# VHH binders against q9y6x5: the designs that were tried, part 163

Target 1, 379 residues: q9y6x5
Amino acid sequence: LPPKLLLVSFDGFRADYLKNYEFPHLQNFIKEGVLVEHVKNVFITKTFPNHYSIVTGLYEESHGIVANSMYDAVTKKHFSDSNDKDPFWWNEAVPIWVTNQLQENRSSAAAMWPGTDVPIHDTISSYFMNYNSSVSFEERLNNITMWLNNSNPPVTFATLYWEEPDASGHKYGPEDKENMSRVLKKIDDLIGDLVQRLKMLGLWENLNVIITSDHGMTQCSQDRLINLDSCIDHSYYTLIDLSPVAAILPKINRTEVYNKLKNCSPHMNVYLKEDIPNRFYYQHNDRIQPIILVADEGWTIVLNESSQKLGDHGYDNSLPSMHPFLAAHGPAFHKGYKHSTINIVDIYPMMCHILGLKPHPNNGTFGHTKCLLVDQWCI

## First folded at step 7 (VHH)

Design y10 (framework vhh_surovatamig_d1)
Fold by ESMFold2-Fast, scan of step 7:
Structure y10 (fold): chain B 379 residues (1-379), chain A 125 residues (1-125)
Amino acid sequence: as target 1 above (379 residues)
Amino acid sequence: EVQLVESGGGLVQPGGSLRLSCAASGFTFSDYAMSWVRQAPGKGLEWVATIKQSGSETDYVDSVKGRFTISRDNAKKSLYLQMNSLRAEDTAVYYCAAHYRYDTGFYEPTSFDYRGQGTLVTVSS
């Protein structure tokens, strides 16, 4: 019986939501599986970077997806929605679905996980859906379960991505208990639907399922804005990414731009690329711009405008508000085990172990996750 | 070349109605979530409404909810905003905007991938 794994992401699911709201379906999942209370993600704490780190086990400077908006100084290419399918952006790493398809006679399936609709190293997920936010969770789940049961070579690795609670976290902020409780209850119901569907199809007892997220969410406010236009004129730089990590490409001398920015606000740090803190692992890539601005938690960088955003992410990855969780169930996992913290890059070597794949060199440490697994000793 | 061209703006009295249109070209319209954003005289950009790729899911800023309706026609590559019960405070240049699929840029107007040149709506007696 070959091992199979379904990796599910609920975008922007802050770890401490588990403590502040009731999740009956997720708690039933955890009671016969494992829970990692906090996953320390990679910097910057954004969707594309962290989703690619989960499936490659690499820091952003190593896998090349360093932001949701990027500019490559060597090739002069811009990364945006219109060119996110250009393999150039994704080819600095080998994601697990590519390894799964190339090492064994196996297939991969994907419902909208970032990168799965792109040929990477000339290999695209065997089954995939082109990204479309209007496609329901139910349709994504129907396709994934169909592919898990009806594929040759067999689908052994599948991914499922859902945009909530990120969208609502941005709109309402994580401190809006009324609106967030409604959204999170809906997500718990979707988890219930997922488990029920897997049970009805006879997949539940033999499938490894990981439920995780890419980042958390922090409260923002109209009272916490950094107006970049008060610091520097538009004519001096090109803006590659804005908030809460601004990527600045100078049009004049880099030192002159840096000097105009460095004392502009007590609520952001301004770094020349070589001075970015080593703990971020965010320096050694041509897509990281010459000057990076990092706003303090809950502060929004704007261009002489108000912000309607009440929640955001992208902040320092040491902040607990930026951390997601990981829950898992299946034959590879212990039952009723709780673990405190792992690094998001540790998920990749754990998944490779479960699937019997040889991992590509990565920044994860298998030892950090071995206590979750039944075939490992963790004393 | 990506283009978003707005039309349908004009002068209308309080309580009146207008329908804005946006014609898109140079990208696969049906792959993008679309928004209307506005800028009142002397003020910054404000997000007004968003519609998802298929048109089934919509979202609005509270001040226009129940008065404005966003819609799209993917076959015609067009976005619309039906504005009813217009108020003096709705006076603004209205921009059609396309935004990144995984980013919720519709809550931050400067985050949009593409934005048009705008159409002026003046609500005045």
Scores: ipSAE 0.460, ipTM 0.762, lowest interface PAE 3.7, mean pLDDT 91

Design y11 (framework vhh_surovatamig_d1)
Fold by ESMFold2-Fast, scan of step 7:
Formats: sequence, C-alpha cells, structure tokens
Structure y11 (fold): chain B 379 residues (1-379), chain A 125 residues (1-125)
Amino acid sequence: as target 1 above (379 residues)
Amino acid sequence: EVQLVESGGGLVQPGGSLRLSCAASGFTFSDYAMSWVRQAPGKGLEWVATIKQSGSETDYVDSVKGRFTISRDNAKKSLYLQMNSLRAEDTAVYYCAAQYRYDTGFYEPTSFDYRGQGTLVTVSS
C-alpha cells in the first residue's frame, strides 16, 4: 500500500510553549516519534506565507505569497479578501498536494489548509472543505479520516488546519498564563482525540503524522505603537500592508518617501527593496514593494492612536518567539529522537521523500531532516 | 481622525431583534475587514462576526450562526449587525472593530487595528 501522510497545523504554536506548559498527549506522541524543538520559519512570519512555504519548500520571494495583503507591480492586481481565491496569486509554486495528484494518480484531502480550496495550475485538492472557522476540529478530523479510509484513488496526502492557539494568542497575548494555559490544554486534548481516532480506525500504525505550526507569537502593548501618520502624509504613498511589516508603494519620488520614513521611529527599520537584508530572502518578487518597514519585536505599526492586539507575529524570523516546532510519528520516523532546529522550507522535501514524490526545485535541504527518518543515516 | 461610532444598542426581551450600526470615518473604509466583538459583564472579549472588505465573505461564532447577520455599505462607510432570536447570553457591550488587510482571510479574525467605544445590548425580561 502506498505511504500516507497527515500534516496537521496548529496556527501560532510558539515553540517554547512546549517547555512552559504541560502537554501529556503531545508528549506521548513525541515519546514514540520525533521532535524538532525549533523550526526557523520564513520572513515575513505570517500565516499565509508560512503555510505556503511548508507545502512548497520555497522562500516567500519564490512562491509569491509574500504577505497576507499584496500588490503585484507587473499586473497591477491587488491580493485582498475579494480575490484571494484568484489562482494568479498561488501559481508561482506547485504545492505538494498538486504534485501528489499529478505524479502517481493519488488523491489529496484538505481540512482548511491555506490554498487547498484554490485551483493551482488547474489542480485543486481532490477532497477539501471550504474555509469556515466555526467548523469544529472534530468535524475536520472526521472528514479527513473518512477520506483517508474511503477514497479511490487513495488519499495519500492529507492536511488539517486549526486556528488555535493563534486566535487566543492575538486576543490575550502569549504572557497571559491563565488564558494560554486553558487554550493549550484544549489543544493537547485535541491531539489526544486525533491519536485516539486514528487508532480506533486502524490508521495509526501505518500513517505518518506531522504536527507543526507556521509561526509563534510575541506580546504587544498600547505602550509600543509606531504611528505612521506622525511622520508621513497618506497622500505620499499607497499602503499595501501595515503591521508589523509595512509595505509602502510611493506616489512621489521613492527617495523622498524613504527620507520621510527613515527617522520616524527608533523601533522600526526602514528598507529600500534592494537594501532588505539578504538573510530574509525577501527581495526578488514583484509583490515586494519599493519600501518596507520592519517593526521591532512587540511593536505595532498603526495609522493613528487606537486599540491594538495583545499578541502578534510577522516579526524577524531570527526571533525565537516567532519559531514553531515540529513533532512527527509513523513508520517513516524514528522513535524517541529529538532534533534541535530545521528550516521550515526543509519540511517539503522531507514530505516528498516520505510519499515517494519527485520534489519541484525548492529551497529546502533534505540533509537537515534525514536524521528524523528510519530509512536514512545521519552523521 | 479615525472614529468608529456604534449605535442601536438597548434593552430587548428574549426572542427579540435588534440592529446595530457602526459609522466609520478618518480612514479608507473599503480597505478594512470589519468585525463585531463583544464583552459580557465580567468576561473577556469574544469575537462575534467578520465581513471582508468587499462584503463577499462573512464568518460567525457558532453561538450566533443563523441568528445574526453582518453586512456593510462601503459607499456609506457603515457596518451593521442584524441580531435575531436574542438570548440572555447575548447581553454584552458590542464593539465595532476594523482590521487592515494584513490577514486577507478569516484565519486570524480576532486581530484588529481600530475599535469603537461600544454599545450596550441587554437581553432580559
């Protein structure tokens, strides 16, 4: 029977939550599987970009989902809620479910992973759920397990997305021990439900399961605001994205806009596109604007004095607060192995190896993940 | 400069209906996803409903699904919440909230940039 893989994302699951809170079900999963303690995500550390990097193995400048709000300078299209289902935005890369369906005549299944309800290169996930945040984890799990057991061609790649702990991280902030403890306990219980369901259906011993996340979370405050209106008038630029990475499209001379912004706040770095640090791999795409503003950790860029969120992400990907973890269990994985760090782009070529797929060219390095796998040797 | 002004709150009996309005000014309303969030006495903030910039997509918390309808009028720079079949547990201060498009989907519906002063809805007999 072909290898099968279920990829699960708990949005905004900061890596250090694992050492600061109790996770009995997740720890039982890890005990018989593998743990990567930190996953270094791609910049910008946002939901859409990082979820697409996981399934393509590409930096954002290469896969084209460079932010949650975008403008394409060549076509003059805007990525917004009204056209986020336009395949144009997603077609700069080939996600793993498309490769899975096209190479081996296998099926893919998706419970709300970003991009799975969009036809990409004329291919949509064989089974999918339209995004709806009010659909329970249990209903998503029921559909995924049904499709894993009752599909022809067989479902060999399945994805499951859950909005927590990101939604609560934004609402309460990651330093709210009482509320975050309650939220994380619920997530651990959902992991327990997942394992129990897979065991009950006879899937557990033959299914590879990866539990990961797209980014972490950092504490924000009303005392850490950068008011963009205090240093530049709206008539000088079009705002493409706001916080914590602002994307600025100048309406006047680029140098003049840059000069108005560069001394606006000591808690924000201002970059001309060509001066964006190479380590970000965030420069070579028409959807990256001529000027970007990068707020320091925990600082929020605003257009005026207002109420702000208590937690956020999108910050520098070198920050440990922005890092998720990766745990995995199944026939492809060692038991009881712990690894320090991988890059989020490394997940894609590892998943292709497990499924027997030829990966599209990507930015991941298979060598970084080979120590997790039973059919590989590491140094 | 930026203002969100809620109206339409009040006292209503269980099973009744109420329509909340929010008038926005000082920003480009059509660039923002709009939400209603509420805070019941002695409890934390709860997200209730979101509507995307164009009005094409809406999302709701399970407890209000089928009872509440969020809508917007970009020409009038106004947000609405039609509340039907009201219950005692719907008693809360309701806030109009604006989210610039740094999440273009409903994957982070609790994130917001601006919030109004709130309007009190009391459901009791």
Scores: ipSAE 0.005, ipTM 0.300, lowest interface PAE 10.1, mean pLDDT 88

Design y12 (framework vhh_surovatamig_d1)
Fold by ESMFold2-Fast, scan of step 7:
Structure y12 (fold): chain B 379 residues (1-379), chain A 125 residues (1-125)
Amino acid sequence: as target 1 above (379 residues)
Amino acid sequence: EVQLVESGGGLVQPGGSLRLSCAASGFTFSDYAMSWVRQAPGKGLEWVATIKQSGSETDYVDSVKGRFTISRDNAKKSLYLQMNSLRAEDTAVYYCARKYRYDTGFYEPTSFDYRGQGTLVTVSS
């Protein structure tokens, strides 16, 4: 039987939720599998960038999805409206489903994972669902399991994306224990449904399943706002992205714009592109703007407006609040093993190994995930 | 080219009702979650309500829950906001807004890639 892998993402699942809430179904999954307690994601800690890093093993400056809102200075294109389906934005990397289909002549299946409804390098996932947030987790799971069981050539790589707990994290904030406990219980129930569906269909024993996320969530407040309009007039710049990482395209001299912004707030750092810290790996791409503003954790950048968000992400990737976790189960993985930390870019070469694929050059290190795998020596 | 055209605004007395409409064109309406956002005089934009693609799931800011109902007609490419028990604080320009596809944030201007020109709702006297 060829090796098979299902990659599941619950958007915005902060790692320490596992310590602060009850997850009976996820705990049973982990008991028979592996847990990585913290996954250090890439900067910016946003949905599109990190989902693409998981499936390419690349930093954002290398794969080109540098934010959820972006502008390419060379081509003058902007990422908005139907432009999210323009292959231009996704073509700076080769995601694993493309490699799976071209290298091994196997099928891939996708339920809503970012990029899977886009032809990347003239290749689209063999089976996919156009993005629609109204589609239930159950319907996504039904399609994925049907494709895993009834495809020729066989589906060997499948992805499933779910919008929670990110949407609720933004609405209520991660410190709202009453609302967050309700949302996280529903997610745990969905994990239970996933496991039971795979068992009932005879897929469970031969399928590798990874459950992970792209980022965490931190508490925001009306008391922690940075008003850009108090520091600089709109006529001096074009705003490409706002919060918590603002992407500024100057309309006048870059140094003049920088000087107006550098002392705007004690709660944000202002960087010229070449001065962005090397540890972010967020500098070498035409879609990264000449000036980047990085708000301190829990601070929101606004334009003379209030913010209704009680939670947000996008902050410094060294912050534990921005980290997701990774849990996995299946024939490739040890049972009952806990690991402390991996980098989110390490997931890609691990998945390539499990599927028998040759990884494209990437920023991950296979050695970081060896201890999770039964066919590898780690000590 | 994406276009959103609001209508139905006007002057209404406190406790009254008003129905706003939005006509969408230039994109596949049924592929997008849609929202109503408002801007009161001298204030920033405030998210009011969102409806998912199929129309089966809705969400509201707490101040309008039980008073406002968002709905859509995908065949007519139209979005609606039924506003009941109107209060003076509901006075604002109301905008029809298209939610960014994968952006899960509901409450910031950057969560919406397009909005219309707006329709004024005045609740007074």
Scores: ipSAE 0.556, ipTM 0.812, lowest interface PAE 2.6, mean pLDDT 91

Design y13 (framework vhh_surovatamig_d1)
Fold by ESMFold2-Fast, scan of step 7:
Structure y13 (fold): chain B 379 residues (1-379), chain A 125 residues (1-125)
Amino acid sequence: as target 1 above (379 residues)
Amino acid sequence: EVQLVESGGGLVQPGGSLRLSCAASGFTFSDYAMSWVRQAPGKGLEWVATIKQSGSETDYVDSVKGRFTISRDNAKKSLYLQMNSLRAEDTAVYYCAKKYRYDTGFYEPTSFDYRGQGTLVTVSS
């Protein structure tokens, strides 16, 4: 009987929410499983890049999804998450569901994880749902559990994506205790529903379940805006991505654009591509633009416009506010174990090990996750 | 070729009503959340309302809650904004906006994949 894994993402679930709010259902899950308190995500700390890093084990410069809005200078194609089912954007890496289907005679199932409704290297998830934010958590869970129980070849890898608490984090800001308490309680109830459904269907004891997220959330304000129009005219550049990491494609000499931007605001750093800090691993890809602007935590880059966001993400991945957590339960995992920190790229080789797959070359380190696993020695 | 064409703007007295329409073409309308955004004279863009793909979930900026209703007709590829109890501060150019597919709660005007040319709403006596 092959091992099975369900990977669940609650978008924008900041790690320190676990300390500041009560999660009785998640706490019960962790009591008989494992908790990684902080997951250091990849830069930029955005939804599409980090979800693809989880399932490929690669930095963004390596897997090619470098932002939620991109321009490829070689092919002159433009990507946004609203218009791109073109496999070109996703083909710089092999996500785990493709590996699962090609290395083993096994199926994959997906409820809306980014990339799962796109054929990647001519392979699409065996079962999938097209992205639609109107589809309830319950319907996504019903489809995933149906596919886990009723598939030939068997579904051994399944994914489930949910938009909260990210949507509410943006709208209310993470420091709004009243609204965030309501939202996070609802998420904890969904975790309770997930566990109960798996128990009811006889899946709980033999299924490995990972609950994680792609990034955190930080508080923003109308008092913390950086107006690019104050420093440079639109005729000098094409804007590929805006905030909090702006991707600038110069229409004139790159050095002239850089010089106009470098003293624009004390609350952002301006980098020529070759000067982007090595620690970001955000440099070696044609989709990374010649000039990148990185706003300080809680600052929003605008084009002579107001910002209505009270929360945002995308900031420096060293910031604890940008970090999610990882919790897991199942036959592969120890019971009652807490671990401090892993890198988000470490999740992929761990999942490959659990499923018995040979990982594609990746940036993760299997040794970082050994202590979570019952079949490994973590001396 | 993605195209959004707004209509229905005009001059109206305070307390009056207007219905804005947006005709969409060049993309699979039912796959995208849609928004209305506005720009008042001398101000930046302001998000007003969003409707999700199926039309079952809507969200509004606080200043228009209870007064404005966003709706869509996926068969007709059309987006609507019913504006009631209009105030002088609602005076703006109103834009129909196509949102990013995974646009999870960031109702920022700069988060739009495409905007139309707009329709002017003037509320004055």
Scores: ipSAE 0.478, ipTM 0.766, lowest interface PAE 3.4, mean pLDDT 90

Design y14 (framework vhh_surovatamig_d1)
Fold by ESMFold2-Fast, scan of step 7:
Structure y14 (fold): chain B 379 residues (1-379), chain A 125 residues (1-125)
Amino acid sequence: as target 1 above (379 residues)
Amino acid sequence: EVQLVESGGGLVQPGGSLRLSCAASGFTFSDYAMSWVRQAPGKGLEWVATIKQSGSETDYVDSVKGRFTISRDNAKKSLYLQMNSLRAEDTAVYYCATKYRYDTGFYEPTSFDYRGQGTLVTVSS
């Protein structure tokens, strides 16, 4: 009886891949649904921050997952792979699966969306998988569809996360057409498998499905490196995060560290925390360090080492290369409609509307997504 | 509570073979993909091999492909690495591990949630 939604993320799916490669399965999905060509993500344009923004509707400074590597100045805690299940890091916001479970006697299911294996506000997804990158898309899909069909109370919100094309984007760079073509074709085949599985199980007609991503990818190069060790000795600071946004915790006076860094490279901006541009909404959180370095698109910050990724993300969220897309199909969505741009924080209030949930206070604007929905009028 | 205990390391001559074992406890072993990673003296961690939960899918770093075989026994909660045609460059501490990191490629050797104490493999004449 209640409406159902499956939210799918393909990590690092740059929006313009849709224009440069063929996606027959995804195009069939879009033909009978909606496409948002660009989703403007939050800064910094990284996996943990943006996945949590999708499900909370909040900027990073508000939900507290401000990077993939973090340090909290008040509690002196460090965020890493080993402690990402500490609820402390995730408790500054209420993600949609928690709201779903606490309103109207509903269940949530999760196949590896960031945060879904963590008890947040003492609530964990009713059905979930512990994160493991080695688990196949097929196994994740099998679990999600089993839970959607065989749950009491019913699973009304489900998530499915996949690491590609981000992993290959980092390894090969987005301009490697041979390798990216192979990877993107495989993703399109997985989308075909997903649709076929939902149809075979009788779920397709009554399920709302959103396919989106957290960020894009840009080409990096050994010719575009910023060697931080050439500007400042490591004894003056602790490095919390490196590239392309470096988070600097001074061991000496903050002003002295800032003065050593401020003219280090013409391809990097150096900000005292209070001087970070307002448009980033990246200032009001204890996990944002006293000095932030922001590299220009395609530039990599390194520590006296030559190794670097061939593709990366984390850059300015105004860059089209950092933008993902959103496609959706189901009873809530129009058929054959294209929309130009929404903000990634707008996804949360739209999903709450589809599920009949009261959203927590958030930074999204429901009006931005109205044209996608059959029960709403465009402005 | 989670424990991974490696064994089977030792001194072998070039061209020799060793079988490493990892005994897992404190978690549902069959729910986790498992990996072997290694660290040579004075070097960083290097991913070696991964096996999915059911054992149906395996992957290897190019330098060991065709020489090493990863396997698992879910009933015994054990992971194995059969190492054949060993070379001096295979000298390392070998760790049993699970992978748990977003935004890092499948092959990123530092992106492991649980890791044991390791077992030393020395290949020398």
Scores: ipSAE 0.005, ipTM 0.246, lowest interface PAE 10.5, mean pLDDT 87

Design y15 (framework vhh_surovatamig_d1)
Fold by ESMFold2-Fast, scan of step 7:
Structure y15 (fold): chain B 379 residues (1-379), chain A 125 residues (1-125)
Amino acid sequence: as target 1 above (379 residues)
Amino acid sequence: EVQLVESGGGLVQPGGSLRLSCAASGFTFSDYAMSWVRQAPGKGLEWVATIKQSGSETDYVDSVKGRFTISRDNAKKSLYLQMNSLRAEDTAVYYCAAKYRYETGFYEPTSFDYRGQGTLVTVSS
């Protein structure tokens, strides 16, 4: 029988939440599985870019989903949440569910993972749910488990996406212990429900399950705002993305726009595209704008407005507050093993190994994850 | 050709009530979380209230909790805001707004996918 893998994402699950709150169900999962304490995500530390990096093993400049809001200067197309189904935006990479379906005539299933409702290279997930935030975790889980048990060709790769704790992280901020405690306990209960459902259906012992996230969350404040309108007039540029990484498309000479912005705030770095730090791997794509502004952790870029968000992400990927974790359980994984750090791009080649798939060229390093696997030796 | 058309604004005395309506067209209304955002004279945009796609969950800014009620009718492609116990500080242009993936941007009013032309609410004696 072919190996099976369920990949679960809880959006915005900051790694150090595991140290500051109790997770009895997640702790039981980890006790009989593995934990990676920190996953170093890709820059920009946003939902769509990092979810696509997990399933392609590529940096954003290589897979083309470079932000949650994008503009392509060559084709003059605009990307936003409302038009995310245009395959143009997703076609610069081959995600794992496409490879899974094409290499061995297997099926894939998806409950709302970004990109799974889009035909990428003319291939869409065999089973999928259109995005709808009103659909409960239980309904998503019911569909995924039905497809895992009752499909021909068999579903060997399945994904499940959940919007929390990201939504609450934005609303309350990660320092609101009372509200975050309630939210995180609810997530732990959902993990308990997941494990119980898989056991009840006879899937638990033979299914590989990965629980991870795309990014963390940091505390924001009305005292930490950068007002772009104090530095540059709207007539000089088109704003493609605002905060905490602003993407600026100049309407006048690029150097003139840069000179108006470079001394705008001591809490923001201003980069010409060619000067973006190499460590970000955020330069070689037409969707990366001529000028990028990067706010310091916890600072919000605004246009003569206050911000109502108390938490945000998108900041420098070297920041521990931006890092998620990875936990896994199943026949491919050791039991009771703890690992310190991997790169988010390393998840893809590990998943390909588990499924017996040949990975497309990618930025991950299989060696970084081999200590997690029963059929491998440690680095 | 996406359109959001607000109505129901006007002059009202402090303590009074108004009901705002928004008629949506040109997109699949039931697939979007819907919000009301407002702009007071000389101020920036402020998010006021959100309702999820099915009407299953609502959220409000603290200053309006218990006074305002957001609702929707997916069959009529309409969004509503019932405003009770109005205060002078509620004076603003009120905009209907749509967001497909509301969780990442719903507290940032400028990040909505679609926004209407607004309707003016003036609370004054």
Scores: ipSAE 0.632, ipTM 0.843, lowest interface PAE 2.2, mean pLDDT 92

Design y16 (framework vhh_surovatamig_d1)
Fold by ESMFold2-Fast, scan of step 7:
Structure y16 (fold): chain B 379 residues (1-379), chain A 125 residues (1-125)
Amino acid sequence: as target 1 above (379 residues)
Amino acid sequence: EVQLVESGGGLVQPGGSLRLSCAASGFTFSDYAMSWVRQAPGKGLEWVATIKQSGSETDYVDSVKGRFTISRDNAKKSLYLQMNSLRAEDTAVYYCAAKYRYNTGFYEPTSFDYRGQGTLVTVSS
């Protein structure tokens, strides 16, 4: 029987929430599995880029989903999270569900994971749900478990995406202990429901389950705004993405736009594309704009307006507030093992190993995750 | 061509009520979360209310909770805002706005994928 893997993402689950709140169901999951305390995500620390990095093992400049809002200078196409179904945007990489279906003649199933309702390299997930944020976690779980039990060829790779705690993190901010406690307890209850459903259906003992996230969350404030309109007139540039990483397409000479921006605020860094720090791995793609603005942690870039956002992400990926965690349980994983840190791009080659797939060239290092696995030596 | 056309604005006395409507065309309305965003004279854009794709969940800015009700009719491709107990501070141009993934940048009024032309609401005695 081929190995099976369910990959679950709770969007915006900051790693240190695990130490500041109680998660009885998640803790029971971890007790008989593994925990990676911090996952260092890719820059920029946004939903679409990091979800695609998890399933491709590539930096954003390599897989092509470089932001939630993008412009491609060569083709002059625009991307937003409302028109994300053009395969053009996703075709710079091969996600694991495509490899699973083509390499091993197995099926894949998806409940809302970014990219799974798009044909990528002419291959769409065997079973999928079109993205709709109003569909309950319960309905997503019911579909995934039905497909895991009732598929031919068998579903060996399944994904499940949930929008919380990201939505509440934006609304309340991560420092709102009252509201975040309520939201995180609800997430823990959903994890309990997931485990109970898998046990009830006889799937639990033979299924590998990974629970992870794409990024964290940091506190924002009306006292920490950068008004871009105070720096430069809107007639000089086209804005491709705003906050906390602004993507600027100049309408005049690039150097003139750069000079207007470079000293405007002490709370943002202004980079010409070629000067973007190498550690970001955010330079070698036509969808990365000629000028990038990077706000300091907790600062919001605005256009002559107040921001109602009390939490945000997208900031420097070296910040612990931007890091998610990874927990896993199943026959491939050790029991009761804790690991400190991996890179988010390391998840892909680990998943390929578990499924017996040959990974496409990627930026992950299998050695970083081998201590999690029962069939590997940890020295 | 995507269009969002608001109607129902006007002059109303403090404590009065208005119902705003928005007619959508040129996109699959049922796939989008819908919001109302407003701009008071001399102020920036402010998010007011959101309703998810099926109408299953609603959210409001604190200043309008209990006074405003957002609703939608997917068959008619229409969005509504019932505004009760109106205050002078509610005076603004009200915009209908659409977002495919409301959880990504939701609370930033400039984050919406589509926005209408607006309808003016004036609350004055």
Scores: ipSAE 0.380, ipTM 0.731, lowest interface PAE 4.5, mean pLDDT 91

